VHH binders against q9ulm0r997to1333. Designs and how they scored, part 46

Target 1, 337 residues: q9ulm0r997to1333
Amino acid sequence: FSIPVHFTNGTYHVVGFDGSSTVDEFLQRLNQEIGMRKPSHSGFALFTDDPSGRDLEHCLQGSVKICDAISKWEQAMKELHPGKSEGGTRVVKLMYKNRLYFRSQVKGETDRERLLLASQTSREIVAGRFPINKELALEMAALMAQVEYGDLEKPALPGPGGTSPAKAQHLLQQVLDRFHPRRYRHGAPAEQLRHLADMLTTKWATLQGCSPPECIRIYLTVARKWPFFGAKLFAAQPAQLSSKENALVWIAVNEDGVSILDHNTMQVHITYPYSSVTTFGGCRDDFMLVIRSIPDKSSGKSHIEKLIFRMAAPKIAEATFIMASYMNHCTTTVNPP
Key: E = the ipSAE of ESMFold2; O = the ipSAE of OpenDDE; V2 = 0.75 times the mean of E and O plus 0.25 times the DockQ between their complexes.

## First folded at step 15 (VHH; framework vhh_4orz_3)

Design z4 (at its last look DockQ between E and O 0.84; V2 from the best seeds 0.00; counts 0 for: pae E 2.05 > 2, grease 24.5 > 24.2)
Fold by ESMFold2, look of step 15:
Structure z4 (fold): chain B 337 residues (1-337), chain A 119 residues (1-119)
Amino acid sequence: as target 1 above (337 residues)
Amino acid sequence: EVQLVESGGGLVQAGGSLRLFCAASGFDFSRYAMAWLRQAPGKRREWVALIYYEGYTDYKDSVKDRFTISRDNAKNTVSLQMNSLKPEDTAIYFCAKGWYSTSRFFDSWGQGTQVTVSS
């Protein structure tokens, strides 16, 4: 058997396995073949797409057999399309991307890991799940353009199959669509879009001769200035809004704990370290986080805070699993067996 | 342990043809993208042709329709047919292994083979 494993930059690697292969064994082969460290260092994990086609991915546990995961996916798709013949050709899509980010593991990153981390971060920037100002957003798009397409070419003399100026403008718009935040271009008049393309040209031209590894290192250096680089963000609505205002927050999960960010500005409101988290989990579409405050010095007593958020149940499951993984990692690295 | 050995270079007149060959060993050849890179004197090494594991090919615009990359997974070889050669094609040509099946990035290459195109 073999199956493609997709990466966030739209590429993939084909990996062989047999009927007894676990996810862990499959990933060991994948990582050896693509030059990545094991998941305990890289924090990467294997995901399936959702059988319904929703924008939702499912992390595969290491002990699960690959064939069983594929069969489970196929059965779920069959149940979503009852009565349909086996005329459809959609198959499970395996995605390999970062799930846990560990600052202590940056030193040992391979170039392959850095490429894929930058690609994943670029998707988050485009989607609006990563704060970036307008000037820096163009610089980051130019870096990815240099990685993907190389040096910006000056237009050649016009040819019969189309003009070089028109082809150059098409490429610039393609770069913006792929690597620049959608929110900065939504509803923009055509003049503003042309201005963005001109500014992109200027920034991309300054990168002439910059190699892909150099561009990626610059990209990550800039991106890592955000304290929540590598965090997984979940849109959520705090419960019990007496004013009936629309209130969304980001719940950011990283190695330090769980943080609540302003949905619009992405500024942190509060961070709860894992040492303060006594329980967490979901019930239907309610995510619960129970926080124990620092004990008062005089009394030795602590206060329990219960936080409730509305989130889609699949996102609650993902957040819960990531939190548990970080808590288990901290215990293992601090208190080894 | 990855080894890539280029051959087939030489001196040719403008408008002529050459076919380069690359013998690959030390890795599971059929699973990886392969490429030809070139480096002219005083220039950076640049990609000129690539081929994915499944056969998709792509070319630098300056060599499109003149060069053809192909692979033989049974023999672990990749080749580059170069037609209508120009003096601008003069370079050392390197056979390169991709990072993975559809990679446009390369982690290993051989010592190269010189191609010289005279006017």
Scores: ipSAE 0.537, ipTM 0.833, lowest interface PAE 2.0, mean pLDDT 87
Fold by OpenDDE, look of step 15:
Structure z4 (fold): chain B 337 residues (1-337), chain A 119 residues (1-119)
Amino acid sequence: as target 1 above (337 residues)
Amino acid sequence: EVQLVESGGGLVQAGGSLRLFCAASGFDFSRYAMAWLRQAPGKRREWVALIYYEGYTDYKDSVKDRFTISRDNAKNTVSLQMNSLKPEDTAIYFCAKGWYSTSRFFDSWGQGTQVTVSS
């Protein structure tokens, strides 16, 4: 059997498997074939789309058989879409994405890994889960454009070989749609979008001759300036509405711990290292963190704080699982066998 | 070990045609994208044509409608038919292996074959 594995840049690789192939074995094969590092280094994992069609992804566990995962998905699909002909033709989509990000492993990154990381970051930027101003957003979009399409073609001089202005404009719009934050484009009048396209042209033109690896290097260098690069962000509402006006926050989960970010600015409010986290996970319909504070120097007593967040159930599960993975990773690295 | 061996280059007059061939070995040919790259003197290497594992093709604008890339998975070969050649097409042409099935990036290429187009 073979199945395409989809990458964050919209491309895919077809990977073979048999009835006994586990996710770990499948990933090993994939990594070998496409020149990726081991998951323990790269943090990449295999995901499926959700059978319901919701914007959810499910991380596959390493010990699970690929065939079983596919079968389970298909069964769910049938159950969710009884009698719908269109639902019956949908096939499971396997996705290869970064799940865990380790700063200590950056030195060993391959060009392929960098490309995929950049692509994934680009998706986060477009989705509004990355702090970026308008100017930088254009620069980042231009870099991705250079990677994806190469040098910006000069508008067709009336000669036989030039790209029509219409085609050029269409390409620019496609680039904006793919690589520019939606929030900056949403509701924008056509004139503003044209202006944005013009600015993109200017930025993209400056990258003439820049190779994809160079562009990706620049891209990641810029992106990594954000302290929460590689973190997973979860939209959450604190159950205890502190007097602060903003009803929403980002919960950022990375190798250092759990951070609460402002929803709009993505500025960090507070960081909880994993050493301070005593309990975490779902509590009824909410996400709960139990934090042990640093003992007061005067009393020697540690204060325990219970934090409750309203989150979507699938996100609670995801956050919990990612946190657990990071905690386990830290334990393993401290006590190497 | 991945091996790519190009052939078919030579001297041709402007407006002429050449057909390049590449023999591939050392990997599962049918699962990877293949491409032709070229490098002119003093210029950077650039892709000119690519073909995905399923047979979809893409071309550099400057060679579009003049060049045709094709593959034979049974023989592990890639070909580039070059028509209406121009002096600006003068370069060393390389057969390249993609990173994966639909990759536009390449991890291996051959020694190349010289194509010279005279005015």
Scores: ipSAE 0.616, ipTM 0.849, lowest interface PAE 0.7, mean pLDDT 92
ESMFold2 (binder alone), look of step 15: mean pLDDT 86; pTM 0.875

Design z5 (at its last look DockQ between E and O 0.76; V2 from the best seeds 0.55)
Fold by ESMFold2, look of step 15:
Structure z5 (fold): chain B 337 residues (1-337), chain A 119 residues (1-119)
Amino acid sequence: as target 1 above (337 residues)
Amino acid sequence: EVQLVESGGGLVQAGGSLRLFCAASGFDFSRYAMAWLRQAPGKRREWVALIYYEGSTEYKDSVKDRFTISRDNAKNTVSLQMNSLKPEDTAIYFCAKGWYSTSRFFDSWGQGTQVTVSS
């Protein structure tokens, strides 16, 4: 048996397995074959797409047999789409991407890890889960264009090294679609989009001769200036705000804890370290955090604060799983068993 | 470890043909993309032809329709048929292993084989 494992840059690697292979064994083989560090260093994991086709990914647990995971996916798809046996069937898509980000492991990154981290970050920038101003967004898009397409070809007469003006404009719009934040182009008039492509051309031209590894290192250096690089962000509505003033927030989960960010500016409002998180979980569409503050010197008493957020249940499950994973990592690495 | 051994280079007149061979060992050949790269004197190394694990191919525009890359997974070999050679094709040609099945990035190269095309 073999199956493609997809990466966020649109490429994949085919990995072999048998009926007894666990997800952990499959990942070990994948990591060996593509030159990735083990999960305790890289933080990468294996996911499946959702059988319904929704934009939801499911992390596979290491002890599960890969064949069982594939079978469960196929059964769920059949039950969700009765009668789709005509005209072919969709197959499970395995995805390999970063799930946990560890700052202490940056020093040992390889070019392969950097490529995949940059690609994943680029998707977050495009989707609006990463704060970046308009000028820097173009510089980041140009870096990814250099990685994906190489030196910008000058539009000129047909022939070697020449590209027609219409083809050049089509490529520039493809680059913007792939690597530039959607929010900056949503509803924009054609003239604004053309101006954006002209500015992209200027930024991309300055990268002539820059190698993909150099571009990727620059990309990550810029991206890491944001303190929440590597965090997983979940849109949520605080339950205690009135519906008239109810604003979304981002719940950012990283190795330090759980942070609440302003949805529009992405400025951090507060960070709750895992040591202060007493319990967390969900009930239907309500996500709850119970926070214990450090004792007040004046009173000697700790405060208990309950925070309730509305989130879709699958997103609550994802957030709680990631939080639990970070908490388990901290207890096994900082306090040896 | 990964070993890639190129052969078949030489001196050829413009308009002539040459076939390069690469013997690969030390990795599961059938699951990786493979490529031919070249480096002319004073120039940076560039890819020329790429063959993915399943056999589909890509070529640099300047060699498209003149060069043909192929692979034999049973023998762990990659070949490059070069036709209608031009003096601009003069370079050291390297056989390269991709990072993975559909990678356009390469992590291992052989020592290369010299191809010289005289006018």
Scores: ipSAE 0.584, ipTM 0.847, lowest interface PAE 1.5, mean pLDDT 87
Fold by OpenDDE, look of step 15:
Structure z5 (fold): chain B 337 residues (1-337), chain A 119 residues (1-119)
Amino acid sequence: as target 1 above (337 residues)
Amino acid sequence: EVQLVESGGGLVQAGGSLRLFCAASGFDFSRYAMAWLRQAPGKRREWVALIYYEGSTEYKDSVKDRFTISRDNAKNTVSLQMNSLKPEDTAIYFCAKGWYSTSRFFDSWGQGTQVTVSS
């Protein structure tokens, strides 16, 4: 059997498997074929789309058989879409994405890993889950454009082989759609979009001759300036809303701990290292964190704080699993066999 | 070990045609994209044509409609038919292996074959 594994840049690789292949074995094969490091270093994992068609992804566990995962998905699909002919033609989509990000592993990154990380980051930027101003957004978009399309071609003088102005404009719009934050384009009049395209042209033109690896290096260098690069962000509403607090926050989960970020500016409010986290996970329909504060030197008493957030149930599960994964990773690295 | 061996280069007059060949070994050929790259003196290496694992193709604009890339999975070969050659096409041409099935990035290439187009 073979199945395409989709990457964050819209490309895919066809990977073979048999009835006994586990997700770990499948990933090992994939990594070998495309030149990726092992998951413990790269943090990449295999995901499926949601059979309901919702914008959810499901991380596959390493010990599960690929065939079983596919079968389970298909069964769910049938159950969710009884009698719909369109539901019968949909096939499970396997996706290869970064799940855990380790700063200590950056030195060993391969060009392929960098490319995929950059692509994934680009998606986050477009979705508004990355702090970026308008100028930098254009620069980042231009870098990705250079990677995906190469050198910006000069509008062909009226002659054989020149790209029509219309085609060029169309390409620019496609680049903006793919690589530029949606929030900056939403509701923008056509004139503003044209202007944005012109600015993109200018930025893209400056990258003439830059190779994809070079562009990706630049891209990641810039992106990694954000302290929460590689973190997973979850939109959440604190249950205890003080009059001064925004109704929404980002919960950022990374190797250092759990951070609460302002929803609009993505400025960090507070960071809780994992050592301070005593309990975490779903509590009824909410996400709960129990934090132990550092004992006051004067009283010697540690203060326990219970934080409750409203989150979507699938996101609660995801956050919980990611946190657990990071905690486990830290324990394993401290006690190498 | 991945091996790519190019052949078919030579001297040709402007307007002429040339067909390049590449023999691939050391990997599952049918599952990877293949490409032709070229490098002119003093210039950077650039992709010219690529063919994905399923047979879809892409071309650099400057060679579009003049060059045709094809592959034979049974023989593990990729070819580049070059028609209406121009002096600007003078370069060393390399056969390259894609990173994966639909990759536009390449991780291996051969020693290359010289193509010279005289005015």
Scores: ipSAE 0.369, ipTM 0.733, lowest interface PAE 1.1, mean pLDDT 91
ESMFold2 (binder alone), look of step 15: mean pLDDT 86; pTM 0.877

Design z6 (at its last look DockQ between E and O 0.00; V2 from the best seeds 0.00; counts 0 for: pae O 8.9 > 2, placed apart)
Fold by OpenDDE, look of step 15:
Structure z6 (fold): chain B 337 residues (1-337), chain A 119 residues (1-119)
Amino acid sequence: as target 1 above (337 residues)
Amino acid sequence: EVQLVESGGGLVQAGGSLRLFCAASGFDFSRYAMSWLRQAPGKRREWVALIYYEGSTDYKDSVKDRFTISRDNAKNTVSLQMNSLKPEDTAIYFCAKGWYSTSRFFDSWGQGTQVTVSS
């Protein structure tokens, strides 16, 4: 059997497997074929799309057989779409994405790994899960444009071989759609979008002659200046809203712990190292963290704080598993067998 | 609109007991933690007790084992049973909605009910 694995940059690789192949074995084969590091270093994992068509991804566990995962997905698909012919043509989509990010492993990154990380980061930027101002957003979009399309072609002088102005404009809009934050474009009048395209042109033109690896290097250098690069962000609402009924926060999960960020500015409110987290996971329909404060030297008493957040159920599960994975990783690193 | 109405305050002798009530409306009561706050004359408002939506509780150290917070989600009410009252417990007591994950900020509170403990 073979199945395409889709990457964050829009490309895919077909990987062979048999009825007994586990996800771990499958990933090992994939990594060998595409020149990626082992998951313990790269943090990349295999995901499936959601059979319901929702914008959800499901991380596959290493011990699970690929065939079983596919079968389960197909069964779910059938159950969710009874009688609809359209459901019959949809096949499971496997995706290869970074799940865990380790700063200590940056030095050994391959070019492909960098490319995929940059592409994944770009998706986060577009989705509004990365702090970026308008100027930097354009720069980042231009870098990705250079990677994907190469040098910006000068509008052809009215001659038989020149790219029509219309084609050029179409390309610019495509680049904005692919690589520019949606929040900055949403509801914008046509004139503003045109202006944005012009600005993109200016930025893109400055990258003439820049190779894809160089662009990716620059891209990641800029992106990694954000302390939560590689972190997974979850939109959450404190269950006990103290100030505004619609107050949202980001819960950022990375190798250092769990951080609460302002939803709008993504400024850090507080970070909880994993050593302080005594309990975490779903509580009824909410996400719960139990934090133990460092005991006051004078009183010896530790304070326990319970934090409760409203989150979507799938996100609660995801956050919980990612936290667990980081905690396990930290434990293993400190106490190598 | 969030409404919180406290009741049950009064004058009591030291060592006595009092039960405060709060009626809540204007929000999904069952999904929010509720707190009691108090403010003594000339002092800052302070947190006294908290009950989470699932029923777990927390207390200020000075009132621990003397006060008991409870809630009735069917009636949208929160109560504070105060036993072994001390003159130091004299204050206006407020029912409050809210818990911020990073700090003890409260979204709203009622007009309060006066509790006076005589020596």
Scores: ipSAE 0.012, ipTM 0.304, lowest interface PAE 8.9, mean pLDDT 88
Fold by ESMFold2, look of step 15:
Structure z6 (fold): chain B 337 residues (1-337), chain A 119 residues (1-119)
Amino acid sequence: as target 1 above (337 residues)
Amino acid sequence: EVQLVESGGGLVQAGGSLRLFCAASGFDFSRYAMSWLRQAPGKRREWVALIYYEGSTDYKDSVKDRFTISRDNAKNTVSLQMNSLKPEDTAIYFCAKGWYSTSRFFDSWGQGTQVTVSS
């Protein structure tokens, strides 16, 4: 047996396995073959796509057999399309990407890890889960263009040689679609999109001769200036107990804890370290956090705060799983026997 | 360990042809992308041809329609057929192993083979 394992940059590696291979064993082989560190260092994990085609990925537990995970996916898809004579043409898609980000592990990163982490960050920038201003967004897109396509070729001029102007413009729009934030181009007229492509050309041309590893190092140096680099962000609405109509926030989950960010600016309102989180979980579309404040030294009293947020149930499950993983990691590494 | 041994270089007149060969060992050859890179005097090493694990290919624009990359997974070899050679094709040619099946990045290459195209 073999199966493609996809990466966030649209490429993949084909990995062999047999009927007894667990996810842990499969990942060990993948990591050795592509030059990645083990999950305790890299924080990368294996995911499947959602059988329904929703924009949702499912993390595979290490003890599960790969063949069982594939069969479960296939059964779920069959149940979504009962009686279909051709069957679906869609096959399970395994995705390998970062799930947990550990600042202490940055120094030991391999070039492969940096590439994949930058690629994943680029997808977050495009999706609007990463704060970046308009000028810097074009610079970051140009870096990814240089990594993916190499040096920018000059458009053809009247006369022989070069890449045609129409083909060059198509590539520039493709680069913007892949690497530039969608929110900055939403509803933009064709003239503005052409202006963006011209500015991209200028940025990309300055990168001539810059190697992919150097471009990736620059990319990550810039991206890591944001304190929540590597965090997983979830859009949520605080429960309307005594609130106004539109209080959207980001819930950011990282190794330090759970933070509430302003939805528009992504500035942090508050951070709850895991030591202060007494319980968390979901009920339908309600995500709950119970926070215990640091005790007053004089009295020893603590305060309990219950926070409730509206989120889609699958996103609640994802957030709680990531939080539990960080809490388990901290317990195992910080307080050994 | 990964070993890549290039051969088939030499001196050829402009308009002529050469075929380069690469013998690969130390890794599961059939699951990786392979490439030919070149380095001309005073220039940096550049990619010229790429073949993915499943056999599809890509080429630098300046060598399209003149160069053909191919692989033989049974023999663990990669070859580069170079036709209509020009003086600007003069370089040391390196066989390179991709990072993974569809990688456009390369992490291992051999000592290279000299190709010299006289006018």
Scores: ipSAE 0.483, ipTM 0.811, lowest interface PAE 2.2, mean pLDDT 87
ESMFold2 (binder alone), look of step 15: mean pLDDT 85; pTM 0.871

Design z7 (at its last look DockQ between E and O 0.86; V2 from the best seeds 0.68)
Fold by ESMFold2, look of step 15:
Structure z7 (fold): chain B 337 residues (1-337), chain A 119 residues (1-119)
Amino acid sequence: as target 1 above (337 residues)
Amino acid sequence: EVQLVESGGGLVQAGGSLRLFCAASGFDFSRYAMAWLRQAPGKRREWVALIYYEGSTDYKDSVKDRFTISRDNAKNTVSLQMNSLKPEDTAIYFCAKSWYSTSRFFDSWGQGTQVTVSS
């Protein structure tokens, strides 16, 4: 047996397995073949897509057999589409992407890890889950263009090997669609989009001769200036407050704890270290976080805060699983071997 | 240890043909894309032809009608048939292994084989 394992840049690697292969064994082979460190260093994990086609990914546990996971997915797909022929049936998609990010493990990153982490970050930038200004967003898109397509080719003057002006413009718009934040182009007139493409060519031309590993290192250096780089962000609506309630926040989960960010500026409002989180969990679409404050100097009492957020139940499950994983990792690392 | 050994280079007149061969070992050949790169004197190394693990191919525009890449997964070999050779094709040709199945990035190549096309 073999199966493609997909990456966030739209590429994949084909990995062999047999009926007894566990997810752990499968990942060991994948990591060896593509030049990735083990999950305790890289934080990468294996996921399946949701059989329903919803925007949900399911992390596979290491002891599970790959064949059993595939069969479970296929059975769920059959139950959603009874009687449909094999020719029209979607197949399981295995995805390999970062789940946990550890700052202490940056020094040992391989070039392959940097490529895949930059690719995943680029998707977050495009989706609006990363604070970036307009000028820097074009520089980041140019870096990814250099990685994906190499040196910018100048539009043809008539001659062999040249690129027509129409094809050159089409490529530039494809680059913007793939690597530039959607919010900056939403509703923009054609003249503004052409101006963006012209600015992109200026940035991309300065990268002539820059190798993919160099571009990726620059990309990550810039991206890592944001303190929440590597965090998983969840849109949530506080169950309170204010009489005006288009009040969305980001809940950011990382190795330090749980942070609440302003939805539009992404500035941190507050960070709760895991040591202050006494309990957390969900009921249907309500996520609860219970925080114990540092004891007051004058009273000596700790205050308990109960925070309630509305989130889709599958996202609550994902957030709680990631929080639990980080909390377990912190306990393990304070007692090193 | 990954090993890639190129052969089949030589001196040929413009308009002539050569076939290059690459013997690969030390990795699971059938899972990776393979490529031919070339480096002319004083120039940087450039990509010429690529064959993916499933057999699909891609070519640099300047060679597309003249060069054909192929692979034999049973023998772990890659070949490049070069027809209608021009003096501008003069270079050292390298066989390269991709990072992973569909990657266009290369992490290993051999010592190369010289191709010289005289006018």
Scores: ipSAE 0.578, ipTM 0.836, lowest interface PAE 1.6, mean pLDDT 88
Fold by OpenDDE, look of step 15:
Parts: structure tokens; sequence; C-alpha cells
Structure z7 (fold): chain B 337 residues (1-337), chain A 119 residues (1-119)
């Protein structure tokens, strides 16, 4: 059997498997074939789309057989879409994405890994889960454009080899749609979008001759300036709203711990290292963190704080699993067998 | 180990034709996109033709409708038919392996074959 594995840049690789292949074995094969590091270094994992069609992804566990995962998905699909012919034609989509990001593993990244990280970051930028101003957004979009499409073609002078202005404009719009934050374009009049396209042209033109690896290097260098690069962000509403807190926050989960970010500015409010986290996970329909504070020097008593957040159930599960993964990783690195 | 061996280059007059061949080994050929790259003196290496694992093709605009890339998965070969050659097509031509099935990036190429188009 073979199945395409989809990457964040819209490309895919066809990977072979058999009835006994586990997700780990499948990933090992994939990584070998496409030149990726092992998951413990790269943090990449295999995901499926949701059979309901919701914008959810499901991380596959390493010990599960690929065939079983596919079958489970198909069964769910049938159950959710009884009698609909369209449900019968949809096939599971396997996706290869970064799940865990390790700063210590940056050294040794492959060009492929860098490309996929950049592509994934680009998706986060477009979705508004990355702090970026308008100027930088254009620069980042231009870099990705250079990577994906190469040098910006000069408008066709009336001659056999030039790109029509219409085609050029269409390409620019596609680049904006693909690589530019939606929030900056939402509701924008056509004139503003044209202006944006012009600015993109200017930025993209400056990258003439820049190779994809070089563009990606620049891209990641810029992106990594954000302290929460590689973190997973979860939209959450604190259950206990203080007058000083916004109704919504980002819960950022990374190798350092759990951070609460302002929803609009993505400025960090507070960071809880994993050493301070005593309990975490779902509590009823909410996400709960129990934090132990540093003992007061005067009393020697540690204060325990219970934080409760409203989150979607699938996101609670995801956050919990990611946190657990990071905690486990830290334990194994300290006590190598 | 990935091996790519190009052949078929030579001297041709403007307007003439050449057919380049590439023999590939050391990897599952049928799962990877393949490409022809070229490098002219003093210029950067550039892709000119790409064929994906399933057989779809893409071309540089300057060679579109003149060049045709094809592959034979049974023989692990890639070919480039070059028609209506121009002096600007003078370069070393390389057969290249893509990163994966639909990648436009390349990780391996051969020693190349010289193509010279005289005016």
Amino acid sequence: as target 1 above (337 residues)
Amino acid sequence: EVQLVESGGGLVQAGGSLRLFCAASGFDFSRYAMAWLRQAPGKRREWVALIYYEGSTDYKDSVKDRFTISRDNAKNTVSLQMNSLKPEDTAIYFCAKSWYSTSRFFDSWGQGTQVTVSS
C-alpha cells in the first residue's frame, strides 16, 4: 500500500506501508525518504484530518498501525455521513507537521526541516497566531513567494515571452492569500488590496536571485526572534475574569512551560515553568492548571493557585498531550538510559 | 547511493535538436520528481524542466513548448527532448533528483552534459 503524506507547503510524498506498519515505522520510512531527522530531534509527527470535516487535526500515536488509523477514520466518516455519496469519496488525509519544537535541536536542522518549519510558521502567520506587523508581514510573504515561485517575473513587454499583467496580478493575489495575514486583508477594499499587491511586488523584487534555502534561512531567523516560536497557541477564556484581564488569552505551550499571552498583542503576561505545574488537564468542560508558587521566604509556605480556562474540548486534549510530551522529554533528557 | 548519469549533450546549430538522457539509480525512482537543470558559464544553476512522480510536467517559460521532459519508471530514466535550440540554451545540463514526490527542490544531480548551441 501507499499513501500521500501532505506537507505544510502544499506538497506531498507518497509513502509505502503494509498491514503491520506502525506509525513509528511509517514515520521512520518517511523521514528516511525525504531526508528528515528522527522525530525526537525534529519534533515532527503524523496527523490526520477530522472525518467530520471540522478544522481539527489528530496526532497519530507511534504504536498504532497505519492501517488501523485509516480504518478508524473511514469508519468514523461513514458514521458521520450515513448515505451520503460524498462521504464515500473522501479519503483520509495524512499530514506531516511539527508538533514539538526544541530550541536545542536547531543546530542540525536539515534544509527540508527548515522549509517545512517555515511553511508551518507561515500558516500560523496567516491565521493570526503569530505577532507580526504589516511591514514584516509583507516581507515574510515576499520571502515565501520567492521560495515557492522564484524570481518575480517582469511584466511582459509586448513580446512572445512576457507574463500578461493580468496573470501577474493574479499571482500576486494568490501570494497574498497564501502568505499574508488574513486579519490585515479582511474587509479591505479592492484599492487597498491593489496597493498591498504593489508593495508585495516591491519587496519580492528585492529578492531577485535569492535561493530558496537562503530565503528560508532569512525567514526563520526573523521568525525565531519571537520567543514563542514553535509554541502551540490555544485560545482560551479565563474562568475568573479580573477587571484587568482580557476576556480572551492565548495559552502558549512550549518546551519551557505554559505561558499566558494577551490575545490581541500576544504579549506575555506570565510564564509557568513545568516545575511549577502540579496538575494539568481537563476538569469537567474546562482546562485546569494547578500551579505551585515559590515558597515565600518569610513563611516558607508555598501557595497553590488553580487556574481555569474555557477551551474547546479537542484543544484541551491537545494542550494536555503536548504538555505531557514536553514534560516527558525533559525527564528523559536528564536521565538518559 | 544516489547516482545520476547524464548523456546526449553535444554541439548543435541554432534551430537544431538534442535529446538528453539520464540514468538513475540508488533510490526508488518512481516516487520522486525528477528535473533537468542547466548552468551557463558565469550564471547560477537553474531548473528548466520538471516531471513529478505521477508524470505531470512543468517548464521554465523560456523553454516552454521547445523542451519536453519524460520519464520511464521501468528503466529509471529521464529524458529531455530539446527542440528549436538557441544560443542562450548553451549550458551544462544536469539531471536532478527531487527531495520527494512533488518537491521542486533538488538534493542530487549528476556530473552534467555539455550542450553548445552555435549561432
Scores: ipSAE 0.716, ipTM 0.887, lowest interface PAE 0.6, mean pLDDT 92
ESMFold2 (binder alone), look of step 15: mean pLDDT 86; pTM 0.875
ESMFold2, look of step 16: ipSAE 0.576; ipTM 0.837
ESMFold2 (binder alone), look of step 16: mean pLDDT 86; pTM 0.875
OpenDDE, look of step 16: ipSAE 0.661; ipTM 0.867

